# Ledger of designs, part 121: miniprotein binders against q53ft3

Target 1, 195 residues: q53ft3
Amino acid sequence: MFGCLVAGRLVQTAAQQVAEDKFVFDLPDYESINHVVVFMLGTIPFPEGMGGSVYFSYPDSNGMPVWQLLGFVTNGKPSAIFKISGLKSGEGSQHPFGAMNIVRTPSVAQIGISVELLDSMAQQTPVGNAAVSSVDSFTQFTQKMLDNFYNFASSFAVSQAQMTPSPSEMFIPANVVLKWYENFQRRLAQNPLFW

## First folded at step 14 (miniprotein)

Design y22e
Fold by ESMFold2-Fast, scan of step 14:
Structure y22e (fold): chain B 195 residues (1-195), chain A 83 residues (1-83)
Amino acid sequence: as target 1 above (195 residues)
Amino acid sequence: SVEELAEEIREALERVQIKYEYAKRWLELGDVEFALRLLQRAYRLAKKALEKAQELGLTELIEEAQELIQQIEELMEKIRESQ
């Protein structure tokens, strides 16, 4: 139902379902993560009157999970960008995952999604500044674009040893840039949040 | 060191996975030629990684490389059958 994206990493689309209404993504090497994007895949909408509360968890100095509410995704707002860098030192907030005692590696953080009634979600306050502003969203879009381009172009990289007869210079095939642009344009037209 | 060489192999296998995923996406877009070029590059990189892992006796990386090679071969065969 959900996807999770971190800049420079492969998109996760297979959340672990830990209860009928609870889903989790693992985030290894979380110390290097500043932002995460959580989105609905669009194939299965939330039931009427329901939405998803998005939580972030990291291990404290004692290895205990510290869960914090980041925000929400709904059928009307199926994606959100969250800044988590400041939250790694924060305190735990009220969350529905406490009773589940979710097992995890101490070096791995988690994104949790709890399917909840919209009325219940309206009563909750996300931790400050987790949701990205419009200006920050544009900056994040640009950074994601650069990462996507770099990863795509790198998939076609050839060493000088693989090039003849001019091994002294690096060359990028012109069609690689064109193919990337066509791919980006087509995918963006279908879903602006595809990346 | 063996650890440094193992890291090179892991990085190579990550690049193989990236090429494989992009090849699948290009197939969805109907660009069979480009997808095949990506798969061929992924295949060559995976084979080199496998050879290095075998030389170093790194069982986990050998298994990972073999699995990726199998996935690449299966996708290339699927493409061939659909032509």
Scores: ipSAE 0.000, ipTM 0.149, lowest interface PAE 16.3, mean pLDDT 71

Design y22f
Fold by ESMFold2-Fast, scan of step 14:
Structure y22f (fold): chain B 195 residues (1-195), chain A 83 residues (1-83)
Amino acid sequence: as target 1 above (195 residues)
Amino acid sequence: SVEELAEEIREALERVQIKYEVAKRWLELGDVEFALRLLQRAYRLAKKALEKAQELGLTELIEEAQELIQQIEELMEKIRESQ
C-alpha cells in the first residue's frame, strides 16, 4: 500500500505489516539520511474516514526505539516529504507502536505507518520542522533520487554473454531502464508533482 | 580484516566495470550526456577504490583500479573530441 523513498537508495514498496493497521520500513545507516518521502502506491485507497499517521524511530544508546510523529498521508494527500536529520537526538512522542517496543540493531531506523481515523489524526501534533513544503526542494530531491536509482540499477547490468541461463529468473533489458529514466526526467521537468 | 576490506574493494571495482559497459551502451544509443554521467560516477568510485587499495598495500587491486581509471579517462577524452 505504501512506498518509502530516500535519496541515494532503492525505493522500498514492500512494507513489513506488523499488525492489521501498522506497517514499517527499515532504514539502515540512518545517520546519513536527511529526507524521507512516504507515499501511497495508488492501488488501494484508505477506507473512508481513515488515513495514515507517519512515525520515525531510531534506536537510543540502549537499543530501545524512540518514536516521533512526522505527519500524515491521506487519500487527498497521498505523499509527504519529511526532514529527519534534526530529529535523531530528540525525545520520543506519544505513539501507537507500544507492541513493537523491542531492542533493535544500532544504526537501523524505521518509518512506521499507523492507519487511524481522520478525526483521531486531527488531534495529534507532529514534531516541529519535519514536513517540507517547498516545491523547489521536492524537485531537487526527486531529481537526485532519479539519478541515484538509475545509476544503482545500471550498476547491475550485464551483457548477454555474461548471463547464466536461469529459467526461474526474470530479466529486464538495461535499455528499458534507460528509457524509463529518460521519460520520468522529461515528465518531472514539465510537472514536478506528476508522480 | 584485510581480507574483508579487499573483498569490498573487489566488489566496488566490479561495479565500476559494469557502469563502464552500460555507459558504452548509452553511447551506442546516441545519448552522450547520460554516458558521461555514468563515466563520472564510475571514475569517482574507482578513485575511492584505488585510495583504499593503496592504504592496504594491495598491489593487484591497485593495478586493476588504475587500469579501470585509465579506460574511463580514455573514453571520456574520446567523447570530448567527438562531441
Scores: ipSAE 0.000, ipTM 0.094, lowest interface PAE 17.4, mean pLDDT 72

Design y22g
Fold by ESMFold2-Fast, scan of step 14:
Structure y22g (fold): chain B 195 residues (1-195), chain A 83 residues (1-83)
Amino acid sequence: as target 1 above (195 residues)
Amino acid sequence: SVEELAEEIREALERVQIKYEAAKRWLELGDVEFALRLLQRAYRLAKKALEKAQELGLTELIEEAQELIQQIEELMEKIRESQ
């Protein structure tokens, strides 16, 4: 249902489902991460009245997990960019993952997505200056996001001889991904704010 | 159940809309051939969804499928006129 992208790394689309309404991505070597993108894969919407609360968890100086609310994704706003580099100075937020035995290594952070009622989400306050407001930061991140997505998609390229019929799946030719990538770069160069 | 089958048809129609929007984007990028391929796939899926909705007597979904088919046909005709 969800994807997670870190600049300079391959995109993740296989979240670990830890409950019916809860999903987790692992972020190894999190100290090198400044921005994270969380997005919906686009074909299956949230149920009516529902959305996703996005949380970030990292080990503090004592090795204890600290969960912080970064923001939200919804059917109307299915992707969001979060800055996490400043979150170590923030206070932990209330989170729905407390009762779960989520395995984590000392150097690995996590992104958690909790499917919640929109009315409930509207009353919550994100912490840690998670919203990205710098145009320069957006431009740099966008280019790295394009590079990572293209590399990820290209890694799954198959020849026509290797394809098998699957009514429940869509296949995209590699040339389509390349043309999208090239056109997006061209548009970004002409107007960095077009997206 | 009829409700479960109706949801499958709605999901199919959403995929039709995604292909239709993608086709418009590829036309904007100048790739007429790929846009037509997407429209042909969208058309096939929309026709199948229409047949299913008609079999089940789901008037709302029949109308939605017919509207999408009409939009696809109109865009394909505009492309043909431009070649």
Scores: ipSAE 0.000, ipTM 0.083, lowest interface PAE 20.0, mean pLDDT 70

Design y25a
Fold by ESMFold2-Fast, scan of step 14:
Structure y25a (fold): chain B 195 residues (1-195), chain A 83 residues (1-83)
Amino acid sequence: as target 1 above (195 residues)
Amino acid sequence: SVEELAEEIREALERVQIKYEMAKLWLELGDVEFALRLLQRAYRLAKKALEKAQELGLTELIEEAQELIQQIEELMEKIRESQ
């Protein structure tokens, strides 16, 4: 249902379902990540009256996960860009060596998505400025990229529906999403002017 | 017609704007080399659009092209300074 994109990494489209209404993506080497994009795959909408709350988690000084609400995705806004660089600061060092990295932690950060009633989501307050609220270069390009993806996905779904007997629901295979992303990046790298 | 040529120039300037925004995104993502390539391509397209607008005496498009060229040059200079 969901995708997670980090610049320079393979797009993730297979969230781990940890509860009936909860999905998680792992973010290894999260200290190098500035932005995370969360988006719906465009094939299965949220049930009417529901949406997704997006959380970020990293290990605290005791190794316990600290979950922070980043924002929301809905059928009307099926993608969101989050800046997480400021949120992973462990400023107020728990170690005598301050900023020195003399040990490695096996812990990874996570993006969590909780499917919730819209009324429940409206009662919650996201942390600081994690969501990109103003229209800037990153938001503009990401929105255009997602628009391109949704147009591609919609065209593919229509084509498949014409070839297959009518199912109760239309699905776009996960590998089609991966192929789109790879093709888009390849086209962008070889000819940025086509954009 | 002049109107058809003006529309081609507007479309070219829109593509310049898109490439400029892409360059800023790639800078934020840390890929300075790719961002510079995008800016260089945007610059060439903008210069071509400016020349065409000047040949046709299209004042508003000349001004838009010059503004975009200035933004591209300023960003490229900022990149050079930060390295």
Scores: ipSAE 0.000, ipTM 0.114, lowest interface PAE 14.1, mean pLDDT 68

Design y25b
Fold by ESMFold2-Fast, scan of step 14:
Structure y25b (fold): chain B 195 residues (1-195), chain A 83 residues (1-83)
Amino acid sequence: as target 1 above (195 residues)
Amino acid sequence: SVEELAEEIREALERVQIKYEMAKYWLELGDVEFALRLLQRAYRLAKKALEKAQELGLTELIEEAQELIQQIEELMEKIRESQ
């Protein structure tokens, strides 16, 4: 349902579902990450009146997760970019992952997505200035990140003739990535703040 | 104490301001539905803070709450007229 992108890394599109309404992505080597992008894949919309609350979690000195609310994604705004640098020493937010016993390694952070009622989301306040709010820097960063993602993904494209049957591997056709990139660029040009 | 209650009201008004700014941000993003949910939350919080400030006779906080309520109502009216 969701995708997660970090500049310079492979996009993640297979979130681990840890509850009916909760999904997580692992972020290894999180200390080197400044920004994270969360987006919907566009195949399954949120039910009417619902959206997604996006959380960031890092292990504290005892290995216990500290969850912080970064922001939201909705059917009207299905992608968002978050700055997580500087959040790795903060206080935890009130969050729906508190009772979850998620096993993790000390060096791995997580992005969590909780599907919630819009009214519930409206009652919550994201920590700090995790959302990238400057239109100019936001647009420049987003364009650079899209270029990086497209170039990286395209470098791994192979023709059907070069693919052997493999039940353990999944391949994304290059034209699907290109269509996503073109659609996203078009939307960004029409409204730089849509994402 | 009255001082502790006044501090709770100040904190509530700070949360109102944050929700109001969030609503404006989401309006700029084109998500009118979520912006309205944020404004409705801000409105309820501001009205509750106003009532408490009035009960305690805290003139400064009464005025601050009334100003925020007016700003919220004005933005909600603009949204309603655009629909």
Scores: ipSAE 0.072, ipTM 0.585, lowest interface PAE 6.7, mean pLDDT 75

Design y25c
Fold by ESMFold2-Fast, scan of step 14:
Structure y25c (fold): chain B 195 residues (1-195), chain A 83 residues (1-83)
Amino acid sequence: as target 1 above (195 residues)
Amino acid sequence: SVEELAEEIREALERVQIKYEMAKMWLELGDVEFALRLLQRAYRLAKKALEKAQELGLTELIEEAQELIQQIEELMEKIRESQ
């Protein structure tokens, strides 16, 4: 029912259902994550009057999970972007010097989605500055995603002279990727909401 | 087992959904031909998933496959009308 996207990582579309109304995505190596996108797959909409509350959980210095409300997704707004980088060192006593790094701490965070009544969701206050729902912020995030993808793909580019025959491999010319990138950039600049 | 086959069908429907969303993105980017290719691939995958779900009598998966097929067909019709 839901998907989770992190810049530079494989999209996740198979949430673990932990209760009738609760779904979880694991985020390994969460310390390197700045933004997370949560979205509905569109296969099944929320029942009328219902929506999804999006939570973020990371292990504190004692390995205990700390859950924080990030925001919401609904049938009318089926995707949301969240900035989590500022939340990791907030409440939960991140040690300033990190001197005791000899203690193993799980590096896996979680995104949780709880299906709730819209009226109940309206009474909740997300943690400060977690939701990044302005058009400009979303455009900046998307631009960063594009840059990451283009740089990643280009890092595998080889000249024709360097190509080794491999019948099971397919190759895409670098200029085709560049044309796609430039087209997307142009479209995004003209209308950030075109997608 | 029926459970393993049901999981394969569910995974196929998830891939259909991803192709459908990607097709909408490419359509907005103005690449109608690539969007249509994605929709055609999504359609074929969805039809195969529907056939398997019907063979196994899996009512929920049959309904999901039919809904996705309808969405794909509607988008393809919209594209046809716009050309």
Scores: ipSAE 0.000, ipTM 0.093, lowest interface PAE 14.1, mean pLDDT 71

Design y25d
Fold by ESMFold2-Fast, scan of step 14:
Structure y25d (fold): chain B 195 residues (1-195), chain A 83 residues (1-83)
Amino acid sequence: as target 1 above (195 residues)
Amino acid sequence: SVEELAEEIREALERVQIKYEMAKIWLELGDVEFALRLLQRAYRLAKKALEKAQELGLTELIEEAQELIQQIEELMEKIRESQ
């Protein structure tokens, strides 16, 4: 139902379902990520009156996830871009064990999508700096990232027989990405502000 | 017709403008390599549009293409200087 895209990385289209209404994408090496795009694949819409709340989480010093609301996706606005560089934890030793110079194991951040009633979504407030500040910047940035990904996916598909995949890499269905890209571009041409 | 060819040139120049604006955004995001790729693509498209406008004697489109080429060249030079 959903995709998650980070510039320079393979797109993820296979979210892990952790509850009937909750889906998660893992983001390894998240400290190198500045922006994340979350989008619907265009094949299955949300039920009427429902949409998706998009969350970002990283593990705190105790290993517990800290969830922050980034924004929303809906049938009318099926993609959104988020700036997470200001939200993720930086270098620090503010926890009790930091002063003892304890070495931490690198952790994986997550994007979570919760399918919720539109009325419930309307009552929530995303974190202040998560979304891009202007619609024009958002539109151009997202369109360019989609163009970049489409070109990458097409190149990968035609040369996949010559590629040796890393065990940590995920292969994506090129047809699914291409179909979503075509649908997105068509909708963008009809109303650039829909997304 | 000349009118149809003029519209194709206008559409090409609009795509050039979009790629130029995208390049500025990617520069702000810190992806210099991708910004340069966008500018190089925009440059080639603008040059082709200029050549077609010159062949047809479409002064307005010639001037527009030359302005876009100049903007692209200036931005590419700024990137080169900062590296």
Scores: ipSAE 0.000, ipTM 0.113, lowest interface PAE 13.7, mean pLDDT 69

Design y25e
Fold by ESMFold2-Fast, scan of step 14:
Structure y25e (fold): chain B 195 residues (1-195), chain A 83 residues (1-83)
Amino acid sequence: as target 1 above (195 residues)
Amino acid sequence: SVEELAEEIREALERVQIKYEMAKWWLELGDVEFALRLLQRAYRLAKKALEKAQELGLTELIEEAQELIQQIEELMEKIRESQ
C-alpha cells in the first residue's frame, strides 16, 4: 500500500505488515540518511476518515527501538518528505508500536506506518522539525527527491519485471511512474507547497 | 499547586498553537479535511485551557486562550466560506 524512498537507494514497496493496521520498512545504514520519502502507491486509497501516521525508529545504545512520530500521509496528501538527520536518541514520542516485539540490529532503523482515524492523527504532535516546511528548502529538496524517486522507481519496476513476483509484493509500472512524475512536476511549478 | 496548574495550561496552549500551525500547513497542501480535524482538536484544547484559566483567575492565560480561540474560529469560518 505504501512506498519508501531514500536518495541513492532502490525504492521499497514491500512493507512488512506487523499488524492489520501497521506496516514497517527497514532502513539499513541509517546514519547516512538525511531524508526519507513516504508515499502511497496510488492503487488503493485509505477508507474515508482514515490516514497514516508515519514513525521513525532507531536503535538506542542498548539496541532498543526508540519510536518518534514524523508526520502523516492522507488521501489528500499521499506523500511526504521527512528529515531524519539530527533526531536525538533517548526519549521517544507516544506511539502505537509500543507493545510490538520487533527484532532489530544495531545499524538498522525503521519507518513505521500506522493506519488511523483522522481524528486520532489530529490528536498527535510530530517530533521537532522532521517535516520539511520552508518553501525554499522544501522546493529544492522536493525537486531533488522527485528526480531521485523517478529514477529509482523506474529502475525498480524494470528489475521487478525480470523476477518471479511474490504474492505479497506490488509492482509499479514504469509508465505510471513517468506519468506521476510529469503531473507532479507540473503542479509543483504552479505551487511549490503542493505534495 | 496554582503554579503547577498554570504550567499545565501553558503546555496546553502551546499544543493548541502547534496544531493551529499544522492546520495552516495542511490547508496549503490542499488537505482541508485533515486541517479541519486539527482545528477542531485545537479548539477543544483551547476551550478547556480557557475554562481552567478562568477558574484560577489567571488573566494573562485567559487572554492567550481567547486569542487562540478567536484565531481558530476565524480560520474555520474562512474554510467554511471557501467550500
Scores: ipSAE 0.057, ipTM 0.585, lowest interface PAE 6.9, mean pLDDT 74

Design y25f
Fold by OpenDDE base, second read of step 15:
Structure y25f (fold): chain B 195 residues (1-195), chain A 83 residues (1-83)
Amino acid sequence: as target 1 above (195 residues)
Amino acid sequence: SVEELAEEIREALERVQIKYEMAKQWLELGDVEFALRLLQRAYRLAKKALEKAQELGLTELIEEAQELIQQIEELMEKIRESQ
């Protein structure tokens, strides 16, 4: 039903079902993880009116699990990206996994998904920094990346009068880069997911 | 104490902000229904926070609450117009 992806690692598609409505992924070496993607596999949808609350658990200084609500996945939003790197100092929240005897090792964190009513989920508040503003962050990231590229490319701009003949090299006019940039920005503004 | 109550209001407004931002993200992902539910909850929380802030005469928190309410209302209206 669920998958979990950490950059640079194999995708996990086999969640441990610890209860009828609860699923857990183990995240070894969690300290090196910045972001986690949780997604539905598309095989089994949530029941009508239900979604998934996504929790992160890490061991505290005493080795006790600290659970935090990261966010949600639903049939309408079958995937989400969460930033977990900044959560290490956070306080635990109420979580549905407290009664579960989950074997934990100090270096292993967990992603827990609890299938819950959408109305109930709407009443919950994720930890502020966990939900990667997928679009804003993506848009911001994309914008920063574009700006970086444009700035980089522009730094090499020379007038034709300043050009030295390099017959082995091909040149792209700066205005082409600018036009591309403007077009890309326009498309991004219209649909951040145009790609 | 007034300070404790003020902190409770601040925390509530933080939750409002989080829900508002989440709603925006959900909208971008196409889940309008869930976004609306978040906004509705955020709105209710913000209104309660505003009421408490007004009762205590906490000007800054009143302004913050009012701003969040306005943002929520504007976004909800935008959603309604887009449907």
Scores: ipSAE 0.000, ipTM 0.182, lowest interface PAE 13.9, mean pLDDT 81
Fold by ESMFold2-Fast, scan of step 14:
Structure y25f (fold): chain B 195 residues (1-195), chain A 83 residues (1-83)
Amino acid sequence: as target 1 above (195 residues)
Amino acid sequence: SVEELAEEIREALERVQIKYEMAKQWLELGDVEFALRLLQRAYRLAKKALEKAQELGLTELIEEAQELIQQIEELMEKIRESQ
C-alpha cells in the first residue's frame, strides 16, 4: 500500500504489516538519513474518512523504540517529505566527541504508518517542523520533478522543421511520458535530491 | 488555581495556532478535506479556551482566543467559497 524512499537507497515498497492497520519500514544506518519520503502506491486508496499517521522510531539508550509522530498522508495528499535529522534524541550531530568515536555499530530506525480516522489524525500534533513536508522542501522537490520531466521530454522532442502543422509548435509522443516515469523511478531508487 | 487554569488555556491556544498553521499548509498542498478537519478541531478547541477565559475574566486570553477564532472562521469561509 505504501512506499518509503531515502536519497541514495533502494525504494522500499513492501512494508512489514505488524497489525491490520499498522505498517513498518526498516531504516538501517539511520544516522546518515536527513529526509524520508512516504507515499501511497496508488493501487488501494484509504477508505473514506481515513488516512495514515506517519511515525519515526529510533532505539533509545536501552534499545527500546521511541516513537514520534511526523505527520500524515491522505487520499488527497498521498505523499509527504519528512525531515528526521535532529529527531534522534541526544544526537543533533554525528557524535558528541570525535575522540570517543572509533567505530559505530549501525542502528536501525523505523518508519511506521498507522491507518486512522481523519478526525483522530486531526486531533494529534506532530513533532516540530517534521509535522508535514515543509513548503520549501515540497517546492524544491516539485521543481526538481518538473526539471527532470522537462529535460527528459525535451530529449525526445522532434525538430520544429520536421513538424508539418506549425513550425512554432513542439509535440511529444505519449510514450515519452511513460519513459520519463520509468527513468524517474529508477533515479529515485538510486539517488534522488530531496532538499 | 487561577494560575494553573490560565496556563492550561495558554497551552490550548498554542495548540490551536499549531493546528491553524497545519491547516494552511495542507490547504496549500491540495488536501482540502484534511485542512477542514484540522480547522474544525482548532475551532472547537479555541471555543472551549474562550469560554474558560471568559469564566475567569482573563482579558488577554479572551482577546487571543477571539482573534484565533476569527482567523479560523475566515479560512473556513474561503474554503466554503471555493466549493
Scores: ipSAE 0.161, ipTM 0.631, lowest interface PAE 5.1, mean pLDDT 73

Design y25g
Fold by OpenDDE base, second read of step 15:
Parts: sequence; C-alpha cells; structure tokens
Structure y25g (fold): chain B 195 residues (1-195), chain A 83 residues (1-83)
Amino acid sequence: as target 1 above (195 residues)
Amino acid sequence: SVEELAEEIREALERVQIKYEMAKEWLELGDVEFALRLLQRAYRLAKKALEKAQELGLTELIEEAQELIQQIEELMEKIRESQ
C-alpha cells in the first residue's frame, strides 16, 4: 500500500504491517537522512473518508523512541516529502505506535503510517518544519533527482571512438537518456504527480 | 498565569498557521475536501484563540488571530467561488 524513499537509497515498498491500520518502514542510519518521501503504491487506495498520518520515530539520548507527526497522505495527495534532519531535537508527540514492541537499534529510525479518518487527521498538527512545501518542493526534489541522474549518467558518456569492446555489456546511447530526461521533465511540468 | 495562557494561545495560533498552509498545499494538489477540513479546523481553533486573547486583553495575539481568521475566510470563499 505504501512506499518509502530516501535519496540515494533503494525504494522500500514492503512496509511492515504492525496493525490492521498501521505500517512501519525502518530507516537505517537515519542521521544521514535529510528528506523522506512517503507515497502510495497505487494498488490500494484509502477507504472513503480516510487517509494516512505519517510519523517519524527516532531514538532519543536514552534510546527511547521519540515520535513526531510529519504530515499526511491522502488519495488526493498520494505522496509527500518530509524533512527529518531538523527533527532530532524535537519533542515527542502523541502517536499511535506507542504499544508496538518494535525492536529498535540506535541507528535506525522509523516511518510510521497510521490509516485514520480524515476528520481525525484534520485535528492533528504536524511539526511545523517537517512538511516540505509540496508542489514546489516535490518538483524541485524531482528535478534535482533527475538532474542528479542525468549528471551521473552523462559522466560515463564516451564517444564511439573512445569505446573499448565489451561484448558482455550493453550500451545505451546518450541521446536516449537525454530524450528520456526531456520527456520526463515535460511530463513533470504538466503534472507533478503523473507517476 | 497570564503568561502561560498567552503561550497556549500562541501555540494554538501556530497550529492555525500550519493548518492554513497545509490547506493551501492540498488545494494546489486538487484535494479540496481535505483542504476544507483543515480550514474548518483552523477556523475553529483560531476563533477559540481569539476569544481567549480578547478575554485576557492580549492585543498582539488578538490581531494575529484576527488576521489568520481573515485569511482562512478569504481562502474558504475562494474555494466556494471555484466550485
């Protein structure tokens, strides 16, 4: 139902379902994480009148989990970017994950998603600095990711004259990558949520 | 104390601001329903904060609450006009 993405890491599509309405992703080495993307996989929508409250948990100085509400995802907003780097000094809030015996290691944080009524969600207040302004920030994030990928791929570009025969390897022309990039940018500009 | 009550009002107004900003975000994404829910909650919270601020005679907080209420009302009106 949910996916979790940290820049530079593999996407997580298998949340641990800890309850009927609660899902958890583990984030190893959380201290190096600035932003987390939480998104719906598109396989199962929220039931009518429901959405997801997204929480972040990190261990405090005593190793106890500190949970903070980051924000929300809904059928209308199936993805969100959250800044977690500035939350390390924050105070914990009430959270729906308190009774879960989740084995935690000091270096592992967690993203928790609680499926809740929209009315209940509207009564909750996320931490002010966690929600990244969605459209601009998502577009910027996506653009940065695209740029990063393009730059990375381009760094390996060689002319045909510079190519050494490697029969075991497949090659993709650089112009294909460029065309893909341009097409992706166009789609992103038209609809940031086209994916 | 008055100071403690003032802080509670400030915190409430902060929550109002957050909900208002979130509502704008959801509107941009086309989720009008959830945006309205946020605005309705923000409005109620702001009204309560205003009442408390008025009771305590906290001029700055009154002004802040009134401004937020106005912003919420304006946005709600824009939504109604767009439907």
Scores: ipSAE 0.264, ipTM 0.697, lowest interface PAE 1.9, mean pLDDT 84
Fold by ESMFold2-Fast, scan of step 14:
Structure y25g (fold): chain B 195 residues (1-195), chain A 83 residues (1-83)
Amino acid sequence: as target 1 above (195 residues)
Amino acid sequence: SVEELAEEIREALERVQIKYEMAKEWLELGDVEFALRLLQRAYRLAKKALEKAQELGLTELIEEAQELIQQIEELMEKIRESQ
């Protein structure tokens, strides 16, 4: 139902379902992660009046999970970007995962998604850092992605006069889209924060 | 003390402002339903803070609470008109 994306890493689309209404993604080497994108796959919407609360968990010095509320995803806003850099250990918030017996490695964090009533979600307040960066970071990322895509593609656009006998249409060669994808992926691999 | 109670009211009003800004953000992103739920929560919290400020005679906090309630009511009315 959900996907999780970290810049420079393969997208995860197979969350571990730990309860009927709870899903988890593992984030290895989390100290190198600044932003996490959580999104719905678009196949199955939330039931009417429900949404998803997104939590971040990392192991404390004793290996015990510390859960913090990052924000929300809903049918009306099925994706969100969260800033997780700078979140302190030991600062807890009320969370629905309770005292779960989850075995963790020292460098592995988790993203948790809890399916909840919208009224319950509205009562909760995300941690300040994650909440503040959610819209601005998402807007910046998508704008940079769109700028990169259209600037690159437009540089290879041919005049409609050079196309088939449909001069009212403009075409972009398919290989231009492939080159954009390769360049974007290459840059993302070199510097995951270039976006 | 009155100052400790005043601080609790200030914290409540800060939470109201956070809910109000969250609601505006969710409206901008197209989720009217969740934005409305956030505004309804902010409204209830603001009214409770106003009542406490009035009981204590804290004029500055009364004014701040009334201003926030007005902003919430105006945004909720705009949402209703759009439905």
Scores: ipSAE 0.180, ipTM 0.653, lowest interface PAE 5.1, mean pLDDT 75

Design y25h
Fold by ESMFold2-Fast, scan of step 14:
Structure y25h (fold): chain B 195 residues (1-195), chain A 83 residues (1-83)
Amino acid sequence: as target 1 above (195 residues)
Amino acid sequence: SVEELAEEIREALERVQIKYEMAKKWLELGDVEFALRLLQRAYRLAKKALEKAQELGLTELIEEAQELIQQIEELMEKIRESQ
């Protein structure tokens, strides 16, 4: 599983699986988004020799998706930040998302993740300047988002005895959030360039 | 070039600062053991950066590395006193 982060917004951890090897996140109000972070939750690693190609899609004037390759995530680099503000009027890239029947609105973009062979991924060229390579700004942004998310999520923690039944809502155990935060912080602290 | 080597040292010192700030956050969360692990890693990285800055005679980076090392040592000492 994957997560998707936008500065100032709640993290998304429930990607829509649209094929055996393809996952999508919706990004409402995408015109206000400058950066998107994509990361692995650490629960299930990629099989050996596999990784994820990360794509950005926005609706054109006819509501048709325009897909662009942003970059990659792998077991060795399980998260990445992408600058998308300059890509909203660009040409589409070669992509594995064919005629996917995903409902779109004029203000909703998507992040797509395609599980692919590492060898295939190495031969692809992401759209220029999408990946943020400045360690200081990238790490500061990431740390701020991690702290904000963890503090916000933790503020709503309740014991099972205090839970109100709500069959339409999803619940995440506090231990899962803590484990993710611990693993991510540990990796980021040891090497901020691990992603 | 000297500028490229100086940039590598600056990036290393940024990583030290990040580990130091993370250690403080983990102390607030009550995980003293993990905070100490982060501080130990920060200390090792800062010492390496100091050595490289001294070899290259980069005075500003030497001072920055020494300041970070002092901050790490002070925090580790506070933790020791609290145990």
Scores: ipSAE 0.000, ipTM 0.096, lowest interface PAE 16.9, mean pLDDT 73

